# Ledger of designs, part 9: VHH binders against Tubulin glycylase 3B (TTLL3B)

Target 1, 358 residues: Tubulin glycylase 3B (TTLL3B), of Drosophila melanogaster (Fruit fly) (q9vm92r272to629)
Amino acid sequence: LEERMAFIEDYQQTQARSLLLYVREHQPAELISENGTIFSTTLDFALGKVKKMVRHAEHYSLDDARIKPPTPAEIVENQTFMVQSTDVLKSNAKFKVSEKVMAEYARLAGLYLDQIESLRPDYRWDGSRNLWILKPGYQSRGIGIVIRSSLDDILQWTSNNQNKKYIVQKYIERPLLIYRTKFDIRQYMLLTITDTKVSIWTYRDCYLRFSSQEFTMDDLRESIHLTNNSVQKRYKNKTNRDSRLPKNNMWSLDQFKNYLRIMGAPDGSWSKTYNGFKQNLVAVVMASLDETELLQNAFELYGCDFMLDEHYNPILIEINSTPDLSPSTEITARICPMVLKDCIRVVVDLPKNPTAAT

## First folded at step 19 (VHH; from s01 with T52S)

Design w02
Fold by ESMFold2, last read:
Structure w02 (fold): chain B 358 residues (1-358), chain A 125 residues (1-125)
Amino acid sequence: as target 1 above (358 residues)
Amino acid sequence: EVQLVESGGGLVQAGGSLRLFCAASGFTFSDYAMHWLRQAPGKRREWVALISYSGETDYADSVKDRFTISRDNAKNTVSLQMNSLKPEDTAIYFCAAGPSWFDLSTGTYPSYDYWGQGTQVTVSS
């Protein structure tokens, strides 16, 4: 129940940000009409919600960790806002305000969005569609993943599928694209556990996986939006794809680095990205170790999936404990066996000599 | 009979350059990451540079932008171009073959299957 309330609050906060993004990214004249049905109170509510989010991000209580249920008055206010903002975002409803007043709201929207994005940089990846991705907790190959925008649909889906323990995450609406096509990066991680030490290892090589279709938010089909191999191998590439994209929908790291050079990416962009992989993976593993008891003298190989933002910062999407290592393309035919061979080389060394720290 | 044989060491003045070579035999060279390590007098052996089976490179912070590692799979060789040498670079330099797994806890590559005997590099003040 508390998880459900936390998601509902998160959805409502995201709706407020979505409305402000919509206002910032359109001309004021496009948003208004003399026959408009939406009043400025909807904008005031969204601004107030984001201002409250800024206050919370700058402060925290050591003893206050729980989300409390909303009051009846808060429920009514939130529901009214949800209806009105949805009419704007989905039905092109117009504001009944002057162009000068709308321009001032656009300036305030930009100000408040800049503030919250400085405190939560991940919010810059959101668009105005309030989209969420629902992933089954026990499936690792893309099966059963859906993308939804409606709060009621999301809540009904999770209720109808409780045996699958769905995870609900905000969908990244503005990923870095290569030739108008969505991709992710498969990065391998090894966790080794000895009597005295837990070690986290990152593999020096990785590869990219592309969607079979050009990216568009007008179509939420899995063939466009889910880049993992188990989904994409069921689809054929569209004929309008850029010819510079690989037919087998995979790039080696060398191909990606060549792309970065051709596109004029700053020197050191890959080093920044790879350091970000390392930082993300350390943080997730350290957080998880406190909650779990690991079997001594063991190792586990993980497949980690990242997207990038427009500044080449990594966005960790998923850590898969049962990664597919089948050689399905010329790219995986090289890296997958090498990952396994190198994994064995590390594991054979562990009992010999140095588990020494510094 | 696995062999890694280093060469190209010697005495050089500070600010100078030196190029080390390592010739490999007795294993499938193209399957390995190749490393250079060094051991200064009285110090622990430290990792210097890596070039992976796919050509990815990595460097210790102390040598970044001064050293360049490269490999030639047709000749089974790896080399280390060392520029702007400092007296602190004085060490025995070792060629090694191993995996491409980076250990985040040590901040280095601690695992190796094969080692060379080393070549001395001395940088005069």
Scores: ipSAE 0.670, ipTM 0.890, lowest interface PAE 0.7, mean pLDDT 82
Fold by OpenDDE, last read:
Structure w02 (fold): chain B 358 residues (1-358), chain A 125 residues (1-125)
Amino acid sequence: as target 1 above (358 residues)
Amino acid sequence: EVQLVESGGGLVQAGGSLRLFCAASGFTFSDYAMHWLRQAPGKRREWVALISYSGETDYADSVKDRFTISRDNAKNTVSLQMNSLKPEDTAIYFCAAGPSWFDLSTGTYPSYDYWGQGTQVTVSS
């Protein structure tokens, strides 16, 4: 119940940002009408919501534990906002305000969004559709994944599937694309737990996975929005997809680096990305250590999936404790055996000399 | 028998260049990342460079943009091109075979299966 409430709050906050983003990205004249049905109070509400977000981000940890139940009045206000904002975002409803007033709202929207995005850079990856991805908690490989925009749909989905634990995550609506195609990076992480310490290891090699379809937000099918091989192998590549993309929907790191060179990416772009992997993984692991009992004298291999933004910052989207290491493609046929061999090498060497200095 | 034999070391003036070679035998070379390490007098051995099975490279910050590691799987060799050498680069340089797992806690590649005997590199002021 608490988690549900936290999600609802997050969804509503996201809706507020989405509306402001929409306002920021459109000309004021395009957003208004004499016969408009949306009131300025909707904008006021959105601004207020984001302003509160800024305040909390500056002064408080955004821990779900601090979320208070809304009052009945707040519930009604939130509902009204959701209806009005949805009408704007999905049906292009117009505001009944003057152009001058709308311009001011646009200015404020920009201001507050800049503030919150500075504090929460991940919000920059969100679009205006407020989409969420639902993943089964017990499954990997993209099975049972759905994308939804409606809060009611999401809540109903989780309620109807109580036998399955679902994870709800914000869908990244503005990912970096390669030739108009969605991709992610599979980065491997090794955790070793000894009597004395937890060690986090990152593998130097990684690979990219592509969707078989061109990316579009107008179609939310898994063939377009999922990149894992278990899903994509079921689909044929579209003929209109860029011919420079591989048929097997995978790139080696070398191929990706070559692409970066071709595209004229700044020097050090990959280094930036890789460093970002390390930072994100450390953060996630450290956060989890407080919540999870660690098995002593153990190791575990993880497949970590990252998307990139336009600045080549990585976005962690999933960590898999039992990654698929099958040689399904020429790419995985090379890297997966090596990852496994190297895991064994590390695990064997650690017990021999855990304090060995290099 | 596993063997790693380094060569190419010597005396060079500051600002000069050397190219080190390592010839490997007795194991499946292509299944290993190859490393260069060095040990200066009175100092601990430190990792210098890595080249993975795929050719992906990594370098210590101290040698980045000056050193280049490469490998030839057909010849079972790994090389280290060292440019803009500094007196601080003086050390015995070792070739090693090991995994490409980077330990985030130590900031290095700590695990190795095989080692060479090393070759002396001396950079004079």
Scores: ipSAE 0.879, ipTM 0.971, lowest interface PAE 0.4, mean pLDDT 92
Fold by OpenDDE, look of step 19:
Structure w02 (fold): chain B 358 residues (1-358), chain A 125 residues (1-125)
Amino acid sequence: as target 1 above (358 residues)
Amino acid sequence: EVQLVESGGGLVQAGGSLRLFCAASGFTFSDYAMHWLRQAPGKRREWVALISYSGETDYADSVKDRFTISRDNAKNTVSLQMNSLKPEDTAIYFCAAGPSWFDLSTGTYPSYDYWGQGTQVTVSS
């Protein structure tokens, strides 16, 4: 119940940001009409929500978990806002305000978004569609994954499947694309637990996975928005897809670096990305350690999936225990065996030779 | 028998360059990441550079942009081009074969299966 409430709040906050983003990205004249059906109160409400988010982010640590239930009045206000904002974002409803007033709202929207994005950089990856991805908790490899925009749909979906645990995650609407195609990076992580130490290991090699289709937000099919090989192997590559993309929908790290060079990416872009991997993984592992009983003398290999933003910052999408290490492509046929061999070397050889550490 | 043999060390003036070589035998060279490490007098051994099986490279901050590691799988060799050498680079340099797992806790690559005997590099002021 608490999780559900937290999600609803997050969805509503995201809607507010989405509306303000929409306002920021359009010319005031395009957003207004004499016959507009949306009033300034909707914008006021959105600004108020984001302002509250800013205050919360400034004063509260992530540990402040107690979500207060909304009052009946707040529920009604939120419902009204959701309807009105949805009309704007999905149906292109217009505001019944003057151009001057709209321009001021746009300015304020920009200001407040900049503030919240400075505190929460991850919000920069959100678009204006407020999309969420639903993943079955017991399934892997993209099976049963759906993307939804409607709060009611999401809640209904989870309610109808009570026997199944679902993970709901904000869909990244503004990912970095390669030749107009969605991609993610599979990074491997090894966790080792000894009697005295927990160690996090990152592998130096990784690979990229591509969608078989060009990216578009106008079509939410899995062939476009999922990058898992288990999903993509079922689809043919689009004929009009860029010829520079691989037929097997995978790149090695070397191929990606070559692409970065071709594109004129700043020096150190990959280093930045890789450092970001480490930072994100440490954060996630540390967050989990407080909640998990550690088994002594244990190790586990993880497949970590990342997307990138336009500045080559990584966004952690998923961590998979027992990742698929099958040689499904020429890329995985090379890296997967090596990852396994190297795992054995670390887990078996290092304990035998503790003095090898520098 | 597994062997790693380093060469190319010597005396060089500050600002100078050296190229180290390591010849490997007795194991499947292409299945290993190759590492360079060094040990200065009175100091602990420190990791310097890595090149993975695929050619991905990593460097210690102290040598970044000055040193370049490369490998030739056909010849079972790994090399370290050292430019802009400093007196602080004076050490015995070791070639090692090991995995490409980076330990975030220690900030290094701590696992190695095979070692060379090392080659002396001396940088004079």
Scores: ipSAE 0.870, ipTM 0.963, lowest interface PAE 0.4, mean pLDDT 92

Design w02
Fold by OpenDDE, fold request of step 20:
Structure w02 (fold): chain B 358 residues (1-358), chain A 125 residues (1-125)
Amino acid sequence: as target 1 above (358 residues)
Amino acid sequence: EVQLVESGGGLVQAGGSLRLFCAASGFTFSDYAMHWLRQAPGKRREWVALISYSGETDYADSVKDRFTISRDNAKNTVSLQMNSLKPEDTAIYFCAAGPSWFDLSTGTYPSYDYWGQGTQVTVSS
């Protein structure tokens, strides 16, 4: 119940940001009409929400445990906001305000968004559609994953699946694309647990996975928005997809680096990305250590999936404890066996010389 | 018998260049990442460079942009081109075969299966 409430709050906050983003990205004249049905109070509400977020991020530690149930009045206000904001975002409803007033709202929207994004850079990945990805916990490899925008749909889905573990995550609406196609990076991580320490290892090689379809937000099908091989292998590559993309929907790291060179990416872009992998993984592992008792003298291999933003910052989207290591493509046929061999080498060598640090 | 034999070391002036070679035998060379390490007098052995099975490279910060590691799987060789050498680069340089797993706790590649005997590199001021 608390988790549900937290999600609802997050959804509503996201909606507020989405609305402000929408306002920022459009010309004031395009957003208004004499016969507009949206009231300025909707914008006030959105601004207020984001302003509150800024204050909390600056001065307060937000803990889900501190989430208070909304008052009846707040519930009504939120409902009204959700309806009106949805009309704007989905149906292009217009505001009944003057152009001058709208321009001011746009200015404020920009200001507040900049503030919150400076404090929460991850919010920059969000678009204006307030999309969420739902992952059934009982299924692996992208099976049963759906993307939804409707709060009611999401809540209904979770209610229907209460007996199942599920994950609800904000969908990244503005990922870095390659030739207008969505991709992620599979990075391998090894955890080793000894009597004295937990070690996190990252593999130097990785590979990219592509969607079989050109990316578009107008179609939320899994073939477009999921990159897992288990999902994509079921689909044919679309003919309108860029011919420079591989038929097997995978790139080696070398191929990706070549692409970066071709595109004129800044020097050190990959280094930045890779360093970002390490930072993110350390953070996640450290966070998990507080919650989980680890078995001594154990190791586990993980497949970590990352997306990139326009600045080549990695975004961790999934960690798989039993990654698919099958040689399904020429890319995986090379890297997967090597990862496994190297895992064995590390695990065998560690007990032999645990103090050997070079 | 597994063998890694380094060559190409010697005396060079600061700012100069050397190219080290390592010839490998007795194991499946293409299944290993190859590493260069070095040990200066009185100092611990430190990792210098890696080249994975695929040709992906990594370098210690101290040698980045100055050193270049390469491999030839057909010849079972790995090389280290060292440019802009500094006195602090003086060390015995070792070739090693090992996994491409980077230990985040130590900030290096700590695991190796095979080692060479090393070759001396001396950089004079």
Scores: ipSAE 0.875, ipTM 0.971, lowest interface PAE 0.4, mean pLDDT 92
Fold by ESMFold2, fold request of step 20:
Structure w02 (fold): chain B 358 residues (1-358), chain A 125 residues (1-125)
Amino acid sequence: as target 1 above (358 residues)
Amino acid sequence: EVQLVESGGGLVQAGGSLRLFCAASGFTFSDYAMHWLRQAPGKRREWVALISYSGETDYADSVKDRFTISRDNAKNTVSLQMNSLKPEDTAIYFCAAGPSWFDLSTGTYPSYDYWGQGTQVTVSS
């Protein structure tokens, strides 16, 4: 119950940010009409919501962390805001204000978004569509994953599918694209446990997986948005797809680095991305170790999936404890055996390498 | 019999350059990451550079932008081009073969299957 109320609050906060982002990204004249049906109070509410989010992020108070039931007046205010903001975002409804007033709201929207994004850098990955991805909690390989935008649809879906225990996660609307196509990066991680330490290892090779279809936010089909191989193998590539994309929908790291060079990415962009992989994985493993039982003198191999933003910052999407190491393309035929061979080399060497190896 | 044989060490003036070579035999060279490590007098051995089986490179901060590792799988050799040498670079340099796994807890590559005997590099001020 408390998880449901927390999600509803997250959804409403995201709607406020989505409205402000929409306002920032359009010319003020495009947003207004003398016959407009949306009043400035909707913008005032969104600005107020984001201002409260900034205040909460700055304070870190325990009292502010709990979910409080909204008052009846707050329920009405939130419902009114949700209806009006949805009309703007989904139906292109116009504001009934002067162009000068709308320009000032656009300036304030930018200011408040800059403030919250400085405190929550991950918000830069959001767009204006308030999209959420619903994943079954039972380790589905892309099966049963859906993307939804409507709060009512999300709540109804989870109510109708309670047997499956869904995870609800904000969908990343602004991933880096290659030739208009979504991709992710498979990075391998190894966890080794000895009687003296737990070690976290990252592999110095990885590969990219592409969607078979061109990216669009106007169509939420899995063939466009879920890049894992178990989903994409069921689909054929779009017939007029960019010819520079691989027909088997995979790139080696060398192919990606060549792409970065062609696009004029700064020298060292891959090094920064890979350092980000390392930092993300250390953070997740350290957060997990206090709560996890580990077998002594054991190892675990993980497949870690990342996306990138437009600035080549890594976004950790998933850590898979049962990665498929079967070769399916010329890319996986090379890297997957090497990852396994190198795991064996590390594991065999563990009893023979004391801490004085530096 | 596995062998890693380093060569190209010697005495060089500060600011100068030197190129080390390592010749490998007795194992499938193309399957291994190749490393250079060094040990200065009275100090612990430290990792210097890696080139993975796929050609990905990595360097210790102390040598970044001055040293370049490369490999030739046809000749089973790895080399280290060392530019802008400093007296602090004085050490015995070792060639090693191992897996391409980076250990985040130590910040280095601590796992190696095969080692060379080393070659002395001395940088005079």
Scores: ipSAE 0.665, ipTM 0.882, lowest interface PAE 0.8, mean pLDDT 83
Fold by ESMFold2, last read:
Structure w02 (fold): chain B 358 residues (1-358), chain A 125 residues (1-125)
Amino acid sequence: as target 1 above (358 residues)
Amino acid sequence: EVQLVESGGGLVQAGGSLRLFCAASGFTFSDYAMHWLRQAPGKRREWVALISYSGETDYADSVKDRFTISRDNAKNTVSLQMNSLKPEDTAIYFCAAGPSWFDLSTGTYPSYDYWGQGTQVTVSS
């Protein structure tokens, strides 16, 4: 089906970028051997793929992009590329080219990566592992979520679990870490709909959720990579985990702000991050409104999950339409009841004064 | 009976400082975000500052780095320290209690349950 073919294309594009990133990050002499098994045509394919991505990004609003099945020749070419690039990325296979030729490929890789990253800034968050996170559509709370790198494994997983309507998303390989540990930020959003307007609200408080183990890409288990409380509550923290991290794996916003101060983050870093939350959320809601049937005089509460990059820029991960508001820790025991009370306060105020502040 | 009573207003020269106070009663003060708003002569009421139930603060751009909001939950008070005052800060200042929800459509905090009567601040040049 068209969704499956679209994902395969996305995976292959990501593999091409992953290979170019790998080349960019290594000295040319480290990548070559006279007995190497990897041909320069693998690099030519990766460069060509990224060049095509740049062309489509520059013209996307003017072009009709239909999903097309690959020809048998394209299937063979793609398979050859996937095998060779995987050997480089997973097995440290070497290129059979001269150092001078490899240096020119490294220069081109840098140029093409800079070009596509200027058009798609989110690509800055990718690494070279081509990892994807698979989430069931209706089994939230972290249950049934897996991380996979193999295209065949991903396709088999989704085929074996079609009734769960899995969503496949690119895994963010370069998240900001706190004391070597992965975290996300739970930000609440309220959508209110009156006769005249749709209003988008952000809550002026949030909290952080940590995994129970130090971050590593060498181990893809959920206790490291899934920061959901429903997942992490099943695990004990590892003994070698940094002692400054909370035992219950949650921080208040105040605790995070104190961390930023201790680490010397520029004044106003949180303010810029929070403004980024606002911008991301308004963009997503506005993009979805044309395809959404809106029921007047209604409201919806959402749990929004963000990660940060190394510059404290927000990365929107997920918007949950049925967030769990049960008080599972001292942190959620404080914020979750308040979110509910304040939600009621907003919706009660709508009928008596729908358009004006008083 | 819910009451919010502002005090500390008055006449101050440009460059001077004032501290406004708001005393609250008749509701669970610690459960509310507290706000200051102001209304200049001939203008609409505008939001100035917030301090949330958890102590998170937010400020209008026009007063950022000059005004500081704080709260004392033991005394049910909120205050606004106003430094480097300008003639354009002249307004009636209102204390209000409401939710901590920011409305992205209006760019402000438009929802409030309780209001004070206001206190006049006049900044002379």
Scores: ipSAE 0.661, ipTM 0.887, lowest interface PAE 0.8, mean pLDDT 84

